# Ledger of designs, part 17: VH-VL binders against Lysosomal-trafficking regulator (mv)

Target 1, 99 residues: Lysosomal-trafficking regulator (mv), of Drosophila melanogaster (Fruit fly) (q9w060r2686to2784)
Amino acid sequence: SLNSQILYNFAAKFLPVDGEIEGEIIITDLKLYFLATYRCRYFNVNCDIANITEIWLKRYQHQETAFEILLDTNKSLFFSLQNADDWKIMREVFCDKIV
Key: E = the ipSAE of ESMFold2; O = the ipSAE of OpenDDE; V2 = 0.75 times the mean of E and O plus 0.25 times the DockQ between their complexes.

## First folded at step 7 (VH-VL; framework fv_diridavumab)

Design p4 (from a17 with heavy chain T100G S101T Y102F L103I, light chain L96T; at its last look DockQ between E and O 0.61; V2 from the best seeds 0.00; counts 0 for: pae E 6.0 > 2)
Fold by OpenDDE, look of step 7:
Structure p4 (fold): chain C 99 residues (1-99), chain A 121 residues (1-121), chain B 111 residues (1-111)
Amino acid sequence: as target 1 above (99 residues)
Amino acid sequence: EVQLVESGAEVKKPGSSVKVSCKASGGTFSNYAISWVRQAPGQGPEWMGGIIPIFGTPKYAPKFQGRVTITADDFAGTVYMELSSLRSEDTAMYYCARHGTFIGDDAFDIWGKGTTVTVSS
Amino acid sequence: QSVLTQPPSVSAAPGQKVTISCSGSSSNIGNDYVSWYQQLPGTAPKLLIYDNNKRPSGIPDRFSGSKSGTSATLGITGLQTGDEANYYCGTWDSSTDAGVVFGGGTKLTVL
């Protein structure tokens, strides 16, 4: 559940190895959430922002709209933002973690 | 080919707990959601809950909320289902099933062979 | 008692067509994709139809699915003896976060 104040809400795609899932990224003061909008009802990325070690800006389908989140567990999450403005905001919000 | 391998049959007393495992062979669960679906003799399937091992938190059917615990070890490629306070009505075949990511996420495209759980005095 | 309602049984001769209905509500079939499963005796359910009308690989085109409103239908043409099984519909129910729900099942007998 969302227990913290929502700061940002981005339309996004989660990019697993075998496809893409449409949803939204919700950024709170403490956590990052990904909620699938109409599919994969169990899909919910719930990680503390503090556990994000690095963020790498990436290309998706030849567009600079994606980013990879590296967690302290050595797991990584790929996302693509649907809105260019949101992508800019994301970079600003996580500027300290972007490598 | 990915297969779901479940643990062996269980015989339990009322009031006890049972923990069934589901391991992916020939691959990993990856980003797929794994659900537990049970089926009592002569009855239809009943969804208990599910989890995405890598990223998700478990979701439970209201009927089993508070009595079922679904966990995952993504490194071991195994999902677990623990059902507590067992009663005779819990006697059933317990299946783990994979949600078909990108092919209908509410559909189960791969099933385990099932684990028989018998609850009797 | 099942959230989705199916006829308890249907029967037909080999080569014939049968349909199995699945009735729900606006909170499930009316709002989400329907899947169908075949369960042969002593086996786990097998996915036949997903997303209302799509067939997984390996499922012959004799099997078809459709949805209209709050009801779904599984169609089986060219009925074969091997089709004798229980069939279940399934979908997601959004009411009170109920989760995945199944029909009560339909026993198909090939005469």
Scores: ipSAE 0.040, ipTM 0.748, lowest interface PAE 3.8, mean pLDDT 89
Fold by ESMFold2, look of step 7:
Structure p4 (fold): chain C 99 residues (1-99), chain A 121 residues (1-121), chain B 111 residues (1-111)
Amino acid sequence: as target 1 above (99 residues)
Amino acid sequence: EVQLVESGAEVKKPGSSVKVSCKASGGTFSNYAISWVRQAPGQGPEWMGGIIPIFGTPKYAPKFQGRVTITADDFAGTVYMELSSLRSEDTAMYYCARHGTFIGDDAFDIWGKGTTVTVSS
Amino acid sequence: QSVLTQPPSVSAAPGQKVTISCSGSSSNIGNDYVSWYQQLPGTAPKLLIYDNNKRPSGIPDRFSGSKSGTSATLGITGLQTGDEANYYCGTWDSSTDAGVVFGGGTKLTVL
């Protein structure tokens, strides 16, 4: 179950081209999930951490709280964390993928 | 300015399947949720399911679970809906529609013009 | 019929006001935002109202929306002949993972 393997749970926004989708990022030992809370609540992201090739740190709303995840399929996902402590944790958890 | 264009009208026999495509013009929908909504003559719209193309996991309305398959080819900028085991009650106008991520998660801010699927013996 | 209940028709004279109701339940209208769509003959639906009471750009302020409990209302003032259409409410229904649901529609006639 997701609950038995969850290592981190971050309040986050998924940032499509011209909007925001509120939700949470859930990190397990093998997977990264995004589960929408409001907008697009029935759509979820599920990817293997091994398929993440690069992470680029980004600004959102004038703060360095966002990151772009590049997948091995050449697709990218853009997120902003809503908690500064979670930002620090994300950087440590994925330090080997940050460019 | 984004426009959605469905593939051409189809006439099908009962028991067969149909696959309809939806393509964006003047933009992209890879990060947007795209739904399929049908409308039988004289009736209201009926949501069939949807997908966010870059994430690839569709959601289906319970009525269509097991008969509908929604897929996306993100590189082609196309979303597909396939409906199997067709019956006469499936005769309808089929729309693709974009969810407005800054409006509401259930609101469809851009609709295609629709395509007719007719099921007859 | 439809999960969301709308009157089948309403009518009023040009320049008047009309309201269109949409009745649901705690699993849909009671818990989620309502949208409204206009469908002119031979065309796709067009979004009029989202998030219960907000208008997309290009929709005049004579269109309004409201929600109370498990019911929603679309208001149209200053009726014009061009407003003759079918109107549909829509929302998310969380019961048994049902997804998006719509009303059966209301035909507006401008007499």
Scores: ipSAE 0.031, ipTM 0.688, lowest interface PAE 6.0, mean pLDDT 84
ESMFold2 (binder alone), look of step 7: mean pLDDT 89; pTM 0.921

Design p5 (from a17 with heavy chain T100S S101V L103M D106E; at its last look DockQ between E and O 0.60; V2 from the best seeds 0.00; counts 0 for: pae E 5.5 > 2)
Fold by OpenDDE, look of step 7:
Parts: structure tokens; C-alpha cells; sequence
Structure p5 (fold): chain C 99 residues (1-99), chain A 121 residues (1-121), chain B 111 residues (1-111)
């Protein structure tokens, strides 16, 4: 569940190793959430923004719409945004973490 | 071939807790969700809750909310289910079951062999 | 008692066709995909059908699924003795955040 105020909401795809999951990224003051909008109703990925060490801008399907979040646990989250405007916002919001 | 290996049978007293483990062998949970489904003798399956290891948070059936805890150790490739305040009605076979994130939450394609939990005074 | 309602038992002779019904409501079958499971004696359930009518790999085409409104149906043609088992339907129930729900099960006896 969301325990803090929502700041941004992006249409996105979570990109695990073996495919893609359509959903939305929700950014609060403390956490980044991904909520799948279909298939898995309790599928949610989240991380503390404070635990994000690096963000790498990535290509997905030959488009510069994706990014990879590296966590201090040595885990990573790979996402692709559906809207170009959201991509710009994301880059601005996390500019200090973008490598 | 991926298999779900569950911990051994449990015999518990009323009021106690039980913790069952489910380990992926021959692979990892990866992008899959693991649910716990129990089945009392002569009854049908009953979904207790589920979790996506590594990145997800657990979801519980309302019936078990507050009494069940599902956790995951992604490094060990193991999911746990702890049920507290056990009562005789909790006597059942407890299965862990996997479903792909690309299938519905109700489509469990791999099941463990089950863990028998017996609650008796 | 189960959220989804199934007939307690069905029976048929080898080679025949049987159907197993699963009745729900608008908050479950009416709104979400249905899965079917076969459970042989002493074993865990086995996925037969998902997404109403799709078969996982390894499931023969003798097994079929369909959904209409708030009801789903499992069809088994060319009945074999090995098909004798309990069959359960399952789906997601959105009411009160209930989660995955199953039917009460149908015992299939091959005569």
C-alpha cells in the first residue's frame, strides 16, 4: 500500500528478464512503486528512493524510453515509460541519481 | 525443470504458530509469484495469499489477514508462510504454487507437493 | 460455502464427453479469467485450463474451457479412466479484496 503522498504517476512497463509487465509507476516522497494494471492484481514492485544508488537511461526496443534503477542491495529495476513527457519528468525528478 | 520443494510435515498445538517453506529447485522464482493454497481434508483449495519474491509485497486473503505472514528470501530462492494462532480448523495440506506474471493470479502452473499441518491438542 | 459453485459429482463411461460447470458472480467469473485444475488422488492440483480456454503445454486438447457471463465450463472429451479425479475452477474475486477463489470441486467418476 501507499503510505505517503503521491507526487507522480507514469504509465510504464516493468521489464523483468523474461518479458514486460504493463502498469504504472507511482512516485511518492519516499518510495517508487510499480503497480501492474492487469494479469497480476497484487503485483507491485517498490523501492525506497533513498536506496536508489544509480539510474541508468536505457533503450527498450530501440527507443530511449527506458531506465534501470540500481539499488543499494545490488538489485535493479528496469522500466520503460510510455509517454515522452513522463520520460522528461522522470529524468528531472531523478536527475541527481542519473549516471 | 523447476520444482517447488516444501518443508516437512508439522504437528502443532492450538494457539501455536507454524512456518512452512517453499524453495525453488532447478531454477529461481524470477518473475513469478508464489501463492500459498491450503486444502483441508475433503475440501477444495483455499487461497491464503501470495508474494512476488525479490521485488514484491505480499497480498493476503481477507480470511487470513492478520494471522498469516508471507515472506521471501530471494537469495535463498525460498518463500515462507507463517500461520499463527493455530486452531483445529487449520489442519490441512498447505501448498505453495507458482504463477507467471503473464498469467492471471488464479493460474498456478507449478505446485509443491504440499506440507501437512496437523493442529491437535 | 465456496464462492464458486460446482456440481459435486459427474460420471460417464470411457470415450464419452463430460462437462463440469462453475457458477460465480459478476465480481469474479463475470469479471475475470477462469482457470481449471485437475487433482488426482493424493496429488497436488494440476493446471488444466487458464484464461478461460487456454491449455498449458502438455495438456491434451481433450480438455477445453469456456466462459459465458458469470459461469464457466470445463469440457472433457474422449474420457479416459485416468481422468477420474477432482476438478476445481478458480478465478479472482474483486469483491472486498477477496483474491483468488476456488470452486467446491467436482468428483469425476469414470464408469
Amino acid sequence: as target 1 above (99 residues)
Amino acid sequence: EVQLVESGAEVKKPGSSVKVSCKASGGTFSNYAISWVRQAPGQGPEWMGGIIPIFGTPKYAPKFQGRVTITADDFAGTVYMELSSLRSEDTAMYYCARHSVYMGDEAFDIWGKGTTVTVSS
Amino acid sequence: QSVLTQPPSVSAAPGQKVTISCSGSSSNIGNDYVSWYQQLPGTAPKLLIYDNNKRPSGIPDRFSGSKSGTSATLGITGLQTGDEANYYCGTWDSSLDAGVVFGGGTKLTVL
Scores: ipSAE 0.250, ipTM 0.811, lowest interface PAE 2.1, mean pLDDT 91
Fold by ESMFold2, look of step 7:
Structure p5 (fold): chain C 99 residues (1-99), chain A 121 residues (1-121), chain B 111 residues (1-111)
Amino acid sequence: as target 1 above (99 residues)
Amino acid sequence: EVQLVESGAEVKKPGSSVKVSCKASGGTFSNYAISWVRQAPGQGPEWMGGIIPIFGTPKYAPKFQGRVTITADDFAGTVYMELSSLRSEDTAMYYCARHSVYMGDEAFDIWGKGTTVTVSS
Amino acid sequence: QSVLTQPPSVSAAPGQKVTISCSGSSSNIGNDYVSWYQQLPGTAPKLLIYDNNKRPSGIPDRFSGSKSGTSATLGITGLQTGDEANYYCGTWDSSLDAGVVFGGGTKLTVL
């Protein structure tokens, strides 16, 4: 549930196979959430940080503003961040997982 | 080209439950939202709820909250809808339908052929 | 008791134009996008219009949509006998987080 203290939030896009969903990434001490603000507004998405095995830096629209989160279930989630400063924080928070 | 196929028609008694499935073929729907929409004879469609299979958290219409369960098996490429405490008013055609990422989550660009659930005696 | 109100039927001769109305409220049509569906007898609904006035690929331009205030309109020109069907509007309703809502439908007869 989202009753933990929110440590960070980032403006972000979820990147399905051939589209994008605007929202924000929220990080607590235990979970990573994506909350859509448009066009996927009725779904709540989350994962336990402990279940994240690897994070890969990826390009989106020819810029290195995106990342792929690999879960221990072999699922993956693809996101981009809106602000470069947030990427630096993402790297610090998840430094042991970044490839 | 993605196609959606619902499981076969069912006849159920009042008070029981039904579980129908929706399988994608010719593509994937893991990152797309799949909804269940029903249509009673002679009536307009009625949205029941939906799920994004890879995320696994469903959203339900308030009318069906507490009676409907929508789940996904991402490895099987299948979405399920279970409706409990069936009444005769639940007799309808049940469709799975895809929300178009390009056309907004209020528009359904791909529909299954539908499956009939009949609730009688 | 549909959230969106449509006339139960409309009719016109081949080659003519018809419009089909869909009346809602500020919690749905007034603040959100409208879609329209065609349902031929014995078939699933088919998307005709999304984002109020846009056509998916393969839908001819004789189908059009518009929205004003809390009402939406589907226009069909050059009527053909194959257009005989039920037509439904749909949108998102934000009141009490209701989600997707549809009209009760309009039967189009081409005679």
Scores: ipSAE 0.065, ipTM 0.704, lowest interface PAE 4.9, mean pLDDT 84
ESMFold2 (binder alone), look of step 7: mean pLDDT 87; pTM 0.911
ESMFold2, look of step 8: ipSAE 0.040; ipTM 0.692
ESMFold2 (binder alone), look of step 8: mean pLDDT 88; pTM 0.915
OpenDDE, look of step 8: ipSAE 0.061; ipTM 0.766

Design p6 (from a17 with heavy chain P58A Y102F, light chain D97E V100Y; at its last look DockQ between E and O 0.44; V2 from the best seeds 0.00; counts 0 for: pae E 8.8 > 2)
Fold by OpenDDE, look of step 7:
Structure p6 (fold): chain C 99 residues (1-99), chain A 121 residues (1-121), chain B 111 residues (1-111)
Amino acid sequence: as target 1 above (99 residues)
Amino acid sequence: EVQLVESGAEVKKPGSSVKVSCKASGGTFSNYAISWVRQAPGQGPEWMGGIIPIFGTAKYAPKFQGRVTITADDFAGTVYMELSSLRSEDTAMYYCARHTSFLGDDAFDIWGKGTTVTVSS
Amino acid sequence: QSVLTQPPSVSAAPGQKVTISCSGSSSNIGNDYVSWYQQLPGTAPKLLIYDNNKRPSGIPDRFSGSKSGTSATLGITGLQTGDEANYYCGTWDSSLEAGYVFGGGTKLTVL
C-alpha cells in the first residue's frame, strides 16, 4: 500500500536470482516500492529508505542501467531501470548511499 | 538431495493454535519459495499459502487469511506455519512444499513428509 | 467443490493407457500452467507434470500432460501396478487472489 507522497516513478525490472520482473519503482519520502506490471502470485517488494545501507551501481546485460540495494538486514534488491534518464535521477536521489 | 523436514505430529484443542516447522536439509532454503498445503482425511490437497523466505513476503489463500501466519527464519533455514482458532475441520496432514522458482509462481517439486495435526475436544 | 474438476476414478488393466481430465475456467487453467501430482497411498504428493506437459527428472515418459483451453489432461501409457494412486491437477487461479488450486483428485485403479 502506498500511503506516502510519491516522489519518483521509474520503469524498472526487478532482478531476482532466477529471472526478471517488469514493473515500476515508486519512491516516496519513506519507502521504495516495486510494483510488477503483471500479476505475480505473492511477490511484493518494498523497503524503507532508511534501512538502505548501500547502493551499488551494477550492469545488467552489459548495460549500466542496474543497481543493487543493500539493506540493513543484509538482504539485497537488484533492479534495472529501463530509462537511462531515470537511472541518472536514481543516482542523484540516492547519491548519499551510492558506494 | 534437498529434503524438507517437518516438525512432529500435533494434537490440539479447539480454539488453540498450532505452529508447524519446515526445515530444509542443508540449512537454508536458498532461493526457493515455500508453500504450505494441507490435506484432510479422504480429501485432496488444499493450498494454504506461501512465502519467499529471503524477503519474508507471504501470500495466503483467502480461506485462511487472518488465521494463518507463515514466517521464515533464514538463519535456521526454517519456515513456519501457524494456524490459530483451530477447529475440528483443521484436522489434516500439513505439508510444506518447495517451489522451483524464487518467486513461487510455479509448481511444487519437493514435499515434506507432512505433519499430522489433530484437533479434538 | 474443488475449483478444478476431475473424474473421481479411472481404471485400466496393466499395459493399457488411461487419461485423466481436469476442467477449470479462464481464471485458472485458461490462464496459467497446469501441474499434475501423483500421490501414492500414505505418501506426500509428488510432482508428475509441470508447465502443462513437462516432466521432472525421474518421471518416465509414460506420463504426459496436455492443455487445451480451460481443460488439461494427464496421460499414462503402459500402465503399471505401481501407478495405482490418486492424481491431482493444480494451477494458479487469478480470481482467488492468485491462490493455487487443486483438483478434487482421481483415483486410478490398476485392474
Scores: ipSAE 0.036, ipTM 0.745, lowest interface PAE 4.0, mean pLDDT 90
Fold by ESMFold2, look of step 7:
Structure p6 (fold): chain C 99 residues (1-99), chain A 121 residues (1-121), chain B 111 residues (1-111)
Amino acid sequence: as target 1 above (99 residues)
Amino acid sequence: EVQLVESGAEVKKPGSSVKVSCKASGGTFSNYAISWVRQAPGQGPEWMGGIIPIFGTAKYAPKFQGRVTITADDFAGTVYMELSSLRSEDTAMYYCARHTSFLGDDAFDIWGKGTTVTVSS
Amino acid sequence: QSVLTQPPSVSAAPGQKVTISCSGSSSNIGNDYVSWYQQLPGTAPKLLIYDNNKRPSGIPDRFSGSKSGTSATLGITGLQTGDEANYYCGTWDSSLEAGYVFGGGTKLTVL
């Protein structure tokens, strides 16, 4: 994405089935990326924002700071934000997708 | 203990493509990074690229960018590597290998036995 | 040739010590962890050393690793004829997303 502009950068954890990975979510005009913080830059997790069908607000470790993104391919991505302010911003940015 | 098994040896013509599979036995690899590494006769190993099957994200070494495609079928528990526009210097042993880290940034702790791809006229 | 430079061969007598060097740059060895692999004839590579100096389970302590600056060293003491193999260093290289790189390899001969 040569035309992409970074709009937001959130400290986050990516939550695969069997662990958690510290990093940051980067939101551009076209894509959502997750970039792991330490020596995990080998692989990037990303999706096109247009392909997000639903976002489900979730709890992680008994706090309402997480969300699950459902893609049109039946994949899902699960994140927990580190900051409550960032979580509120994420809800505003994707308000039309939140169930 | 988990073992990685590559598909059978292949003989190919220059200009064709090859698709090799890698399957885990005795465990799963969905959350692990799986890489493809090749080794030409008498040469050292050469990293081609890798994938984390559950994420579907693949990365490629610059030398192979544009000729290699690495994919995963998480339901079948299989990772694939396809190398196109084959040439004689692609004759090599091809290994799949698991990284010591879930994220694929660490050393390769589990290697398959390898499969030979031979490119000849 | 190889991003990581190793001597093409080394040799020593049984019971002796040998070292194998691996030279890189700030984009790889200088800022990342080094691993070492042993490849016996006709077999897949096997991990000997990870995180510069750590041994996986089953690797005897006569294999050691170290790193200084942009160079790494594999040490083998108590040399045995079964140690005749090719040895490769490996590390992540962050320049231009180059990925994982291996050294060109060192053939160890036990005489």
Scores: ipSAE 0.006, ipTM 0.636, lowest interface PAE 8.8, mean pLDDT 84
ESMFold2 (binder alone), look of step 7: mean pLDDT 89; pTM 0.926

## First folded at step 8 (VH-VL; framework fv_diridavumab)

Design q1 (from p5 with heavy chain G27Y; at its last look DockQ between E and O 0.54; V2 from the best seeds 0.00; counts 0 for: pae E 4.4 > 2)
Fold by OpenDDE, look of step 8:
Structure q1 (fold): chain C 99 residues (1-99), chain A 121 residues (1-121), chain B 111 residues (1-111)
Amino acid sequence: as target 1 above (99 residues)
Amino acid sequence: EVQLVESGAEVKKPGSSVKVSCKASGYTFSNYAISWVRQAPGQGPEWMGGIIPIFGTPKYAPKFQGRVTITADDFAGTVYMELSSLRSEDTAMYYCARHSVYMGDEAFDIWGKGTTVTVSS
Amino acid sequence: QSVLTQPPSVSAAPGQKVTISCSGSSSNIGNDYVSWYQQLPGTAPKLLIYDNNKRPSGIPDRFSGSKSGTSATLGITGLQTGDEANYYCGTWDSSLDAGVVFGGGTKLTVL
């Protein structure tokens, strides 16, 4: 449900343990969404931004464009952004949660 | 061993609800979607909906929209399917089946043994 | 009533080749990958073919799949008595009522 106002839209990859899924991250005022763009019809990740406890900056394929979102449930989401500019914006938007 | 273990057979009255469970084991739970596919006697499979555990949202077939609820318990490695307002035509074998999130289509490579749901007055 | 159309039955003698057709439309087979399933009596369906023509591990090369336009075909060579089963095609339908759709099934009888 994308009922909240969309603030940002980033080309991104979701990085599960055994691969990667291309898509986009959508940031609203309340939620973070990930929508897969190919070969994944069911993949629709969302989480409340308020439940994000920490964001860890990570490396992916020798690039510092990845990050791991930790939730208060001890679950985590691992992403990589495709654009450097988006990465900069991401860091600014979530600066208070970046460890 | 990769397997999907479903809950036991159900006998329900019309108008009631049924909740079937599907416990997954032997693989990374979050890397696969679980769908529910039912099959009435003498009929072909019918897709009801599916979910990617942990962070995914369920997707339902239009036919069952509003009457089916698919949920996942990540810690239990279990997916649930609840069907409400049961009718006699809901009598069927209900399967849970997984497919990789990396596949282009819903190719169900692992199936549960099925749960028989009988709706009768 | 099924979105995908299959012949109700096919038959052949052991060692022969059979083909099972699956006809759809531009919103399903025409756009998406097709999977094939074998269902033996009293058992759950078993994946035979995915992505039109790929075989999962353990599926012998006697089974093959192809797709052209809005139709798909399952081929079975060297027919064995154990191949007697129902076969279903499946794919995603991208119409307004989007979802996984299956064929009506084909009963394969080994003569």
Scores: ipSAE 0.045, ipTM 0.750, lowest interface PAE 3.8, mean pLDDT 90
Fold by ESMFold2, look of step 8:
Structure q1 (fold): chain C 99 residues (1-99), chain A 121 residues (1-121), chain B 111 residues (1-111)
Amino acid sequence: as target 1 above (99 residues)
Amino acid sequence: EVQLVESGAEVKKPGSSVKVSCKASGYTFSNYAISWVRQAPGQGPEWMGGIIPIFGTPKYAPKFQGRVTITADDFAGTVYMELSSLRSEDTAMYYCARHSVYMGDEAFDIWGKGTTVTVSS
Amino acid sequence: QSVLTQPPSVSAAPGQKVTISCSGSSSNIGNDYVSWYQQLPGTAPKLLIYDNNKRPSGIPDRFSGSKSGTSATLGITGLQTGDEANYYCGTWDSSLDAGVVFGGGTKLTVL
């Protein structure tokens, strides 16, 4: 749509407590999406960027490549990015939300 | 340790609605898909739809679109299925079942014991 | 009629091998993964096979699965009386946004 422009596309894992789901994070002007690369056809992960209250930087597998997104509903989403350049961009894009 | 428990059996009249709950325990509830699958006497299972609680948008099988509503209560660790405009052919055992995304969204690794919904006058 | 076709029944003696077929189409088995379930009388289905041929932890290796073209097969060797149950195949069907589909089931009798 006129309101939907893809700004960034990061190789990532979504990290539920009990596993990992490989895919991509897509950031538009309004939303953050996760698109799984595996068989999760009704699996839909997204949030409005305006609803993100805090982002907590985290370590995953001894690397500082993960982050936890806290939503205004008190739910959270946990992701790991697969390369350092995308990690740096994510921190710059969301610097006002990082604690 | 992982368990799914459906609410108790129900007897309903034609034209009414039923709401069945599925209480999950032993895992991180909001991050895993739960589906509803029914099984009429003497028949195979029939997938009705599913939801991933953290993301809130259910997917429904086309046969049930417009009659079924699947919701999740993250604090209660519970998924609900409401089926409206009940008919006698809706008499079945209703199961909740968990998808394992590591086994694919067509595979159900954990099933509840099931609950009976009987539609009769 | 179910989207996936299974024989209504099969039988064999203890210690024998039995196979159960599941026939579908290109919109399901032909391009997707097959799972198999055992349902003992009065119980919920139990996953036996996923990803066409893989066993969850705790499922003995006398249960096996395979897929060829638009058909899948469950194999059971060393048949035991405790194997008497209904067996169902399941997969994803991409046609008309159908989602998960199951076979009508096969009753296995050990005689």
Scores: ipSAE 0.084, ipTM 0.706, lowest interface PAE 4.4, mean pLDDT 86
ESMFold2 (binder alone), look of step 8: mean pLDDT 91; pTM 0.934

